# Ledger of designs, part 19: VH-VL binders against q9nrl2r1430to1533

Target 1, 104 residues: q9nrl2r1430to1533
Amino acid sequence: GGVHELSAFEQLVVELVRHDDSWPFLKLVSKIQVPDYYDIIKKPIALNIIREKVNKCEYKLASEFIDDIELMFSNCFEYNPRNTSEAKAGTRLQAFFHIQAQKL

## First folded at step 13 (VH-VL)

Design R2
Fold by ESMFold2, fold request of step 14:
Structure R2 (fold): chain C 104 residues (1-104), chain A 121 residues (1-121), chain B 110 residues (1-110)
Amino acid sequence: as target 1 above (104 residues)
Amino acid sequence: QVQLVESGGGVVQPGRSLRLSCAASGFTFSSYAMHWVRQAPGKGLEWVAVISYEGRDKYSVDSVKGRFTISRDNSKNTLFLQMNSLRAEDTAVYYCARKPYYSRGTYFDPWGQGTTVTVSS
Amino acid sequence: QSVLTQPPSVSAAPGQKVTISCSGSSSNIGNEFVSWYQQLPGTAPKLLIYENNKRPSGIPDRFSGSKSGTSTTLGITGLQTGDEADYYCATWDDSLDAYVFGGGTKLTVL
C-alpha cells in the first residue's frame, strides 16, 4: 500500500508508545513473569510487534492495523480484571487511540 | 483466613534429595501462580521458582535449573518443590508465596512461615 | 550481589520519621512495579507496599512508598519499637528475566 497511510500508522504507533499508559503493551508479556498468560491469551500482540508490521508494510488496509490495536486492548481486558492497574491503563490508552485514529 | 504452611525441610547430606510441600487454605488455590523464595542464613531473599495456576508452565532460577522441580496438586491445594542433587549452597529457609493473578504483579502476598533445609557434609 | 541497592542499616528514635532507599536501573525499578516487605526477627516477610505506593489492607498509613526514576523509597513515620525489622525492596528485572530483591535494610529503633 499507500505511503501516506503507512506514515499515519507509524505516527500513531509512536504516539501510543510515548503515552504514559503504554507500559503494559510495549512488548509481549514474559512467560516467566506471568506464566499463565499464554494459556488464556491465544492471539498475543504488543506495540513493538505492531510497529514492526508497519515497518514491513504488512498492513494492506487501515482496518487491519486498527484490528491489531483493538486486539491488544481486548487481550488486556480479557486477562486483567477491571480494577487492576493494567486494565485501567488499557482503558485510558484505548480512549487516546480512538481520538488519534480519527486522523486515519 | 489466607494461609500457606510449608513442610518437608530437614538436614541432609550433599547429593541427597528432599521434597518440600506447601499447604494452602483460605483462597482459591487453583486461581494463582505460586512461587518458592529462599533465604540463606544471614542473607537476603532469592526467588527460586514459579508455576502457573494450572501447573503447565514452570520456571526456575539458573542456579537450581535441572535440579529443582516445582509442581502443584490443585485437588489438594498443595504446592511442591522437588529438590534433587542438593548442595551446601542450597541451605536456606524456603518460603512458598502467592503472586497476584494480574499480569504485572511483582509482589508476593501471603508468604508461608518457611521450612528449613540444611545441606551439610 | 544484589542488583537493587539498599543501605545496610538505618536507625532512629521512637516517634521519628525514617526513609529507606532502594536503587536499581532501567531494567527493573525504572520500568517495573516495586514492592516492599517487612521481616520481623525469626518470621516470614510481610507485604507492606505494592505497585510502588499502595498499601494492602491492614497496613497503617504511616508506611508509605514512592518511586522516582530508578529509585524507590519506603517511608515510616511515628516509629515504634515493633518496627525493628529487616526491610526489602523487590521488583521484576527484565534483563535477568527474574524477580529480584534488595539486600535488605536493618531498621533499629533506639
Scores: ipSAE 0.522, ipTM 0.833, lowest interface PAE 1.6, mean pLDDT 91
Fold by OpenDDE, fold request of step 14:
Formats: structure tokens, sequence, C-alpha cells
Structure R2 (fold): chain C 104 residues (1-104), chain A 121 residues (1-121), chain B 110 residues (1-110)
């Protein structure tokens, strides 16, 4: 990864990670913990992966960064029923993200 | 009336094979990942294996890899554990357990009553 | 030896409160939901607490769970003779890529 000043993307990722509802999204889902996850989710992503992409300056446009974050949430809602803790956490975190993303 | 009932346990000599079964009722069996957990005499609980709801994905603890195979028949609401090349350390009560919900959960509910496997010379 | 550490035994008189601790690390309890199980003598484990502090239907509110940092605690108030059992904590371990259990705690009702 490259060394760079704190960017808007980096700051937003930090805020997402620190959020109480970030726990479903911090890292990729284990194949053993959730055996059928990758049968359903074809483009897995997590905050640690997004953070690495930010650190490597792989996002040239804000839209690319936003797309990955939205993919992360869409994966959550695709796999988890709405009454699950994961889906509820995702709903709250996504709302937070949408507010913060307006600053980009 | 969610229920799991294990069977197939017994006393065998080292190197022999056993096939455990777990009959499920009271819920849509094909919608849940299923697990095997074992408990050696006077010891704690040890996770053994998991199988996805459709049976495509299977995983097991390292100590049983190559010897134990988890499988399921959703048409019969039955979970299986084929145990080959049994060792003394495999002696335990074997429980089948359901993984609740389509979520990244960390708990099991319910558990079967267990079936006893004894490997002894 | 167990990934999660529990006291081997606890005891109290009927009507009293007891707590059972379960300590882990950042790779398990620190980052994952914890569950607790009751195992009465000669029976299968029964889910007591899930997602750190939630009770399944049928579990009385005198059973409680809490989590802080890399540790979790099971609380039992109004202790009854029927509570005499082994209690296990459990969670997922990211490092081991496996479900893990505590060593179990034997609760004796005096």
Amino acid sequence: as target 1 above (104 residues)
Amino acid sequence: QVQLVESGGGVVQPGRSLRLSCAASGFTFSSYAMHWVRQAPGKGLEWVAVISYEGRDKYSVDSVKGRFTISRDNSKNTLFLQMNSLRAEDTAVYYCARKPYYSRGTYFDPWGQGTTVTVSS
Amino acid sequence: QSVLTQPPSVSAAPGQKVTISCSGSSSNIGNEFVSWYQQLPGTAPKLLIYENNKRPSGIPDRFSGSKSGTSTTLGITGLQTGDEADYYCATWDDSLDAYVFGGGTKLTVL
C-alpha cells in the first residue's frame, strides 16, 4: 500500500469501522461459519478490503468507492433476512453511510 | 416441536467404521445448516463438522479430516456422519445440532439427545 | 486447554445469585456473538443465551448474559436446585476458523 494523507474515503471508512453496527462488515464471512454464503454471494466484500483499496489508492472516483460500500450492504441484505441482527445492523450502518457520503 | 434424534452409535474396535444418523422433525430441514458436535466422557464440547442446507458445502475439524464425512438427505430429513478409521480419541457422545436462521450466527438450537460412540480394543 | 476459559466449578445456596465467567480473545469473544448452554446431568446441551444477552423462548429471565471486551458472563439469580448442571460458553474463533467452546463450569447448588 501507498502512504498518503487522510482522504475523505479513508476518514469515512474509519467512521464506518468505528460504528457500533459495523461488526457484520469488518471482514469477509468465513466459509465454515456460514457454509452457503459464497453459494449466494458472488462478489464478497468487507470494510477491511475496502480500506486496503483506499490505502492503495485504487479508487479514482467517489462513485467507485460508493459502489463498493453499497455492494457490501447489498450482499448483507441479499443473504440475511430483515429480522436478523446482521440485516438490522446493516440498515442502520447504511443510513449512516448515506449521510456521511453526502460530504464526498 | 423441533426435534433432532441421533442414532447409530455403538462399541467398535479401532480402525472400524460407524455411520451416525440424525432424524429431524418439526421444521424445514432443508433450510438449515446442520452440525455435529461431540463430547468425550467427562470432557467438554468439541465442534466436529458442518454441512450447508443443500449439502454442497462441507467442513470438518482437522482431527477428523479424511476419516469423517458429513452428509444429508433432505428428502428424508436426515443428517449423517460417516466415521471411518475410528480411533480411541473419537470416543464420545455425538450430537447433531441445528444452526438457526440464514444468518452469521454463532449458536446451536436445538440439539439432539446424542448417540454414544465407544472405540476400544 | 479449551480456547475459552471457564472456572471449573461454582457453587451457591438456593435463592442466591451466581455468575459464571468465560474469557477468550479478540479473535473470538472480542469480535463474535457468544452463546451459553446448560447441560443437565445425563442430558444434551440446551441453548440458554444467544447473541451475548438474548434468551430463547422458555428460558426464564433469572438467566442473563453479558459481554465486555474479550469476556462474557452468565448470571443466574434465584438459584434453584434444578439449576445444578454444567454450563458452557461458545462462540466462533476467526483465527482457528472454527466454533469453540469453553471448558465448562459445574454449578453445584448447596
Scores: ipSAE 0.766, ipTM 0.914, lowest interface PAE 0.6, mean pLDDT 95
Fold by OpenDDE, fold request of step 14:
Structure R2 (fold): chain C 104 residues (1-104), chain A 121 residues (1-121), chain B 110 residues (1-110)
Amino acid sequence: as target 1 above (104 residues)
Amino acid sequence: QVQLVESGGGVVQPGRSLRLSCAASGFTFSSYAMHWVRQAPGKGLEWVAVISYEGRDKYSVDSVKGRFTISRDNSKNTLFLQMNSLRAEDTAVYYCARKPYYSRGTYFDPWGQGTTVTVSS
Amino acid sequence: QSVLTQPPSVSAAPGQKVTISCSGSSSNIGNEFVSWYQQLPGTAPKLLIYENNKRPSGIPDRFSGSKSGTSTTLGITGLQTGDEADYYCATWDDSLDAYVFGGGTKLTVL
């Protein structure tokens, strides 16, 4: 049901935020910190935005929620080379997400 | 052999203008975001401005907005800082610095030797 | 007045170990990589540590960095006279939307 799914999304976001490798994803990338970021990434997203969408019940299907999370990781891997700390963190966090997402 | 060399510093009166240059060599200049950082005499370091690798995105600290403009010419491997309406508090050694990673890296490497700007009546 | 707080000065004898602290907040050190710079008298800053604890090529292993919570520490072992310099920590501040530096620490080798 919808209520159950909403709770599951909330819980999963909490777990992602609390994860040690969440630091690249907590907030949107600053234009000043990374001035070329938005020249490359056209659909920026972060965990705080996803959390807000969950709180506003904008996700009607688990697939919609998962799509946003995957977009977040996709952006990371698109911008960051494999050997960067961001990409490595993203890889680990995504693996964690995939495991937890099985519960949805 | 990566190197940055600043120039254009000098002594000017308040309200005047200066244009600083930073010549880059030993690396693909156009692949890196570049920064200006300044240091007032006997004081610490202060971030001033950043420009993206292609020069499309520019940002600066609030205290210099409307007065300073960062730019670059990738064909000449040169970074610029146009400083207008200079104030006494702009007196500092100005360093150009490279953002070393194509990522969210938060450090600068290398730094130029710096060029001195003195604004005084 | 600096966003990041460093002790104004530290001192030690040659061969000893010194640590330089850098304190921030959750909007900077708490969630961002920290870098450290050495500035010898009359020279430009030089990168010592990046991403909290990594050394660039050419920096000896007697220089180390660590981070815990909203603070970071630069460690220097086997202190040499040539280490006498100013040291600065730096990071990004999400709240200020700017790169920030510590006030600097003057290291004196006794």
Scores: ipSAE 0.765, ipTM 0.915, lowest interface PAE 0.6, mean pLDDT 95
Fold by ESMFold2, fold request of step 14:
Order: structure tokens, then sequence, then C-alpha cells
Structure R2 (fold): chain C 104 residues (1-104), chain A 121 residues (1-121), chain B 110 residues (1-110)
């Protein structure tokens, strides 16, 4: 969408990246580090990819942006059991996202 | 309980081949990615290769790429390392190691006791 | 020449405390979980610490791990003669797309 939406998307992504619990989400999971990840996760996404899509104006609707963010968390919860450090970070960052999204 | 036992090491001349085996027991072998790690005499540890739980995805360190092939037979709970075009620098104890299936962590547990490969004229 | 830098050796008396440092960069320790391994003379490595500071079952609480910035530290208290071993840090390196180990630290208990 519009210039205002691009500024809002950019602000949200910056806040997510700065959060202490962003570490599982900064970039795509390495296939060498986790060889079975892409057998389970078919629509991979990460904050660096989302940020580039914002920079290149690839989101036509705000819902498309929100869907990518929520897909990122959904992938985390699908791959990682609930008691893992990754899943706990995902839960906290998702809660933070919902708060930040309300402000904009 | 959980065991990894390597075999197939030996003394060979440069340019020759060896095949290492790692027999797994005490866990569901087909649920885990498996690794090879080596240790040159008097030196530290070096990661060599990984294979996914189904055996489709294989990766290795650049120094052995094209020469070493990791593989597995889940019906026999066995991990393999085919080592071709061996060089003196490949002389090491070779360990197999398990990485937990659900973790992005950077740890290996358990390790086998190792098998020795010596490449010498 | 290791990506992760450890002191070659440390020593202390029985009952004392030591720390073993491991220095890396933002491409490894700075953004990835660290693990530590003990290798007793003539044996295979054994996991001591995972996810920076967690102990697997069977590892006494005399062993501890911490991470700050691009550095990690293994702490060992109440040193025993049986702690004499080589100790390795390990992590994932994003730029190399590989697992990396420190060069190892030989602990001598005098």
Amino acid sequence: as target 1 above (104 residues)
Amino acid sequence: QVQLVESGGGVVQPGRSLRLSCAASGFTFSSYAMHWVRQAPGKGLEWVAVISYEGRDKYSVDSVKGRFTISRDNSKNTLFLQMNSLRAEDTAVYYCARKPYYSRGTYFDPWGQGTTVTVSS
Amino acid sequence: QSVLTQPPSVSAAPGQKVTISCSGSSSNIGNEFVSWYQQLPGTAPKLLIYENNKRPSGIPDRFSGSKSGTSTTLGITGLQTGDEADYYCATWDDSLDAYVFGGGTKLTVL
C-alpha cells in the first residue's frame, strides 16, 4: 500500500528486530544447521525477508503484512515443541507484536 | 543405554578410500540428524558432515566436499562416511554424534568412542 | 587457527574454582547457542553445557556456563583431580554456515 502504511510496517519490523526474543526469527533457518526443518515448514519466512518486502513495497494490503508476521510465529510453534527456548521466545515476541500493532 | 560405535578406520595411502560405519542403539535412530566430527592427532575438534533423519539432505565442510559422502541406513540403524581421495590432512579420529531432532541448538549428545584413520605413505 | 578462541591451558588446585573463556564474534557466539564439552584423556567428548547455561542430566552443578556479548565462559567449582581434561566450546557460525569448535583448553588440577 500507501506511504503511511509503509512507514507503519517499517516501524513494526524495527521494533520486532530490536526485541530480545527476536533471535529465532532474524533470518531463515539454515538447512545445514537444521536439515529437517524444511521437511516440516513449507512456507518459511523471517524478519529480514519481511523487512525487504516492506522496503520493496511488495505488500499490497496491511493484511498481507500481518499474515507474514503471523506465519513466522506459526512456523515457530509448528516446528518447535512448547518447552523449547525457540517456542518460548516466539510466544513472548508474538505478544509484543500484538501490543505494537495496536499502537499503529 | 544410548550408544554410538564407530568402525572401519585403518591405515591407507594417499588417494585411497575408506568407508566408516557408526552403529546406533538405544534410541529411535530415524528420528535424528546425524553428524561426523574429527580430531587430528594432538589437535581440536572439527565438524565434518551432517545428514537429515531421512537421509535426503547431506552437507559437509568445504575441505572434504566432493571427497566425503555421508549416508545412512535407517533399517540397520547405521550411519556411514565414504571417504575418497584421502589426504594426509584427513588423518584423525572420526566420531559420530547425534544432534537432538527438535533443537536449533549447537550441541552433540551422545558421541561415539571414535575410529582412527591414518593416511600415510 | 580456530574461529573460537580459548586459552590453551588453565590450572588450579583441588577445591578451587576456574573459568575457561571462549571468544567469538557476532556471526557465532553473539547470536547462537553455545555448548561445552569435556574430553577426558583417551576418551570421546562429553556434553557438559548446552544452550549457553543448561546442564544435561548427570552433570554436577559444579559446572556452569554463561554468555555475554560474543564471549562465553565455562565455570568449574570445587575442582577435583578427575576434572583434568580438555574443554571445548562450540557453536553455529552463520557466515561459515557450519558448526565451529574452539581450539580447546587443557585444565590441569595441581
Scores: ipSAE 0.533, ipTM 0.843, lowest interface PAE 1.7, mean pLDDT 90
Fold by ESMFold2, fold request of step 14:
Structure R2 (fold): chain C 104 residues (1-104), chain A 121 residues (1-121), chain B 110 residues (1-110)
Amino acid sequence: as target 1 above (104 residues)
Amino acid sequence: QVQLVESGGGVVQPGRSLRLSCAASGFTFSSYAMHWVRQAPGKGLEWVAVISYEGRDKYSVDSVKGRFTISRDNSKNTLFLQMNSLRAEDTAVYYCARKPYYSRGTYFDPWGQGTTVTVSS
Amino acid sequence: QSVLTQPPSVSAAPGQKVTISCSGSSSNIGNEFVSWYQQLPGTAPKLLIYENNKRPSGIPDRFSGSKSGTSTTLGITGLQTGDEADYYCATWDDSLDAYVFGGGTKLTVL
């Protein structure tokens, strides 16, 4: 929970943002771009929101941080069929996240 | 093969109303968000409005907000644009267009043939 | 004044290669998929390229798309007289919360 854990969360979020496959996850989906998204996805989350929560020390447990990241991927797979560019990017970024999370 | 056919264009005076229709065939109409795009004479393309697949969520460009209303009847595979308080600047060919269901798609396929609206004094 | 900037016109001889550029910003081309449309004289736009570089069924492989940074390019090889048309790039703009089109490029085949 201290400075070292929050620094690890920030480092991991930065690595996710820099990954080539982060493009579907950087910001919340626009209602105008995708008018039906929020009828289907009830707990929206994105990397910019997660990074803000890390900066504001809103994660008290590492499991809470991991749950938000996994929710982000779960939303992607719930909304997007597996053959879409978005779902493929989600699969690759999730695999990267699992590797990085274990190392920290 | 997907097809869209617009109708309802014409010549009207400023301040009048028109209702455009777009008949869809060859795909499950109720599974797609639908759009209107317009093209003024000799000019480029301008996005006008979008409606969600169920018809609940509607959005339009600022220049037509409060004047134009997009709607749909999924039982008749038809998209509509109600155009009130028409102005000379609304003179254009109006196209209906389909966009993919999936998030963050940014292409339109197909387009209808277009229907011409002329607003003149 | 267009959010996406295209040259007004381009020309080339039959059989040649031509490229049409489209410049935007980080709020559009930089982070969003680009599409390209062909509009033959007197007709509706037709999709040529989607998701930056993919071709729909029925579009020959002499049409290609690419994206680098905040710019995108439509390439046409083996130019034919029937390619004479207006060409538009399009994308989503996150800052405007709207779909945007380039101003269009008139291709003349000499």
Scores: ipSAE 0.574, ipTM 0.855, lowest interface PAE 1.5, mean pLDDT 91

Design R2
Fold by OpenDDE, fold request of step 14:
Structure R2 (fold): chain C 104 residues (1-104), chain A 121 residues (1-121), chain B 110 residues (1-110)
Amino acid sequence: as target 1 above (104 residues)
Amino acid sequence: QVQLVESGGGVVQPGRSLRLSCAASGFTFSSYAMHWVRQAPGKGLEWVAVISYEGRDKYSVDSVKGRFTISRDNSKNTLFLQMNSLRAEDTAVYYCARKPYYSRGTYFDPWGQGTTVTVSS
Amino acid sequence: QSVLTQPPSVSAAPGQKVTISCSGSSSNIGNEFVSWYQQLPGTAPKLLIYENNKRPSGIPDRFSGSKSGTSTTLGITGLQTGDEADYYCATWDDSLDAYVFGGGTKLTVL
């Protein structure tokens, strides 16, 4: 991934964070708030972590960046039932991501 | 009907122990994280502890760490709070409360009627 | 002492509208769902509002919740004598890593 891709990753993360449905994904889930979360989710990830990885140039390919974003959504859908606010937010945000990812 | 019923409260001297129970009925107990919340006389509500659905994960407020232990027996639909080394400031009505939401949309519903714990010399 | 700040008391006559404010910060109300609870004298708290503005089954539409920035507001219209109670706001606090409550507001129906 070149400089242009890195910039695109940064911009996309900014757009995701600013989205109204980003609240479930901004940072890692609290162990106390959701006590059994990490018993179920084995590869936790959040937008702040992804942002840091972007800043550190850890993504060499767009596919790696996309994989982490998709993991984030996958975790949400794995833990949260379909009718929860988190799952609904995730569904909308993922749709937004898929549209924005076309710019990559 | 979803119901929570606390018991085990009483009057004890500082340093003593009490064990509170909360009997759950009307719902699948093992599917919900459970909480203890207390209210000192004439004061507001204070979160005390949480236990995960299956009881593996437990957390409590700092002021009770090392003294209070939350646990549950899903086979008996019962939540517990073991309170050791009780202090005067632990005096309160203790409520058990269900977390009816799976994830971060945290709220409590329902609440038990509460059981009173009084710690005094 | 409470992390969330509520007015100690509010009062109004039957039929009137009252609002109860709850002020927090970016680490709690700013980023989390809020809930409201009604506590009638000598009773346990009862869920009144969840996820900022949703009413559980059985709660009349006279009760409403709203959130803006780092504050939330409980609205009660058509005030009734039976509404006389303590009201608490609640949410999660990321910095404290704990569930937090307001100090409570005593509503008196004149």
Scores: ipSAE 0.750, ipTM 0.907, lowest interface PAE 0.6, mean pLDDT 95

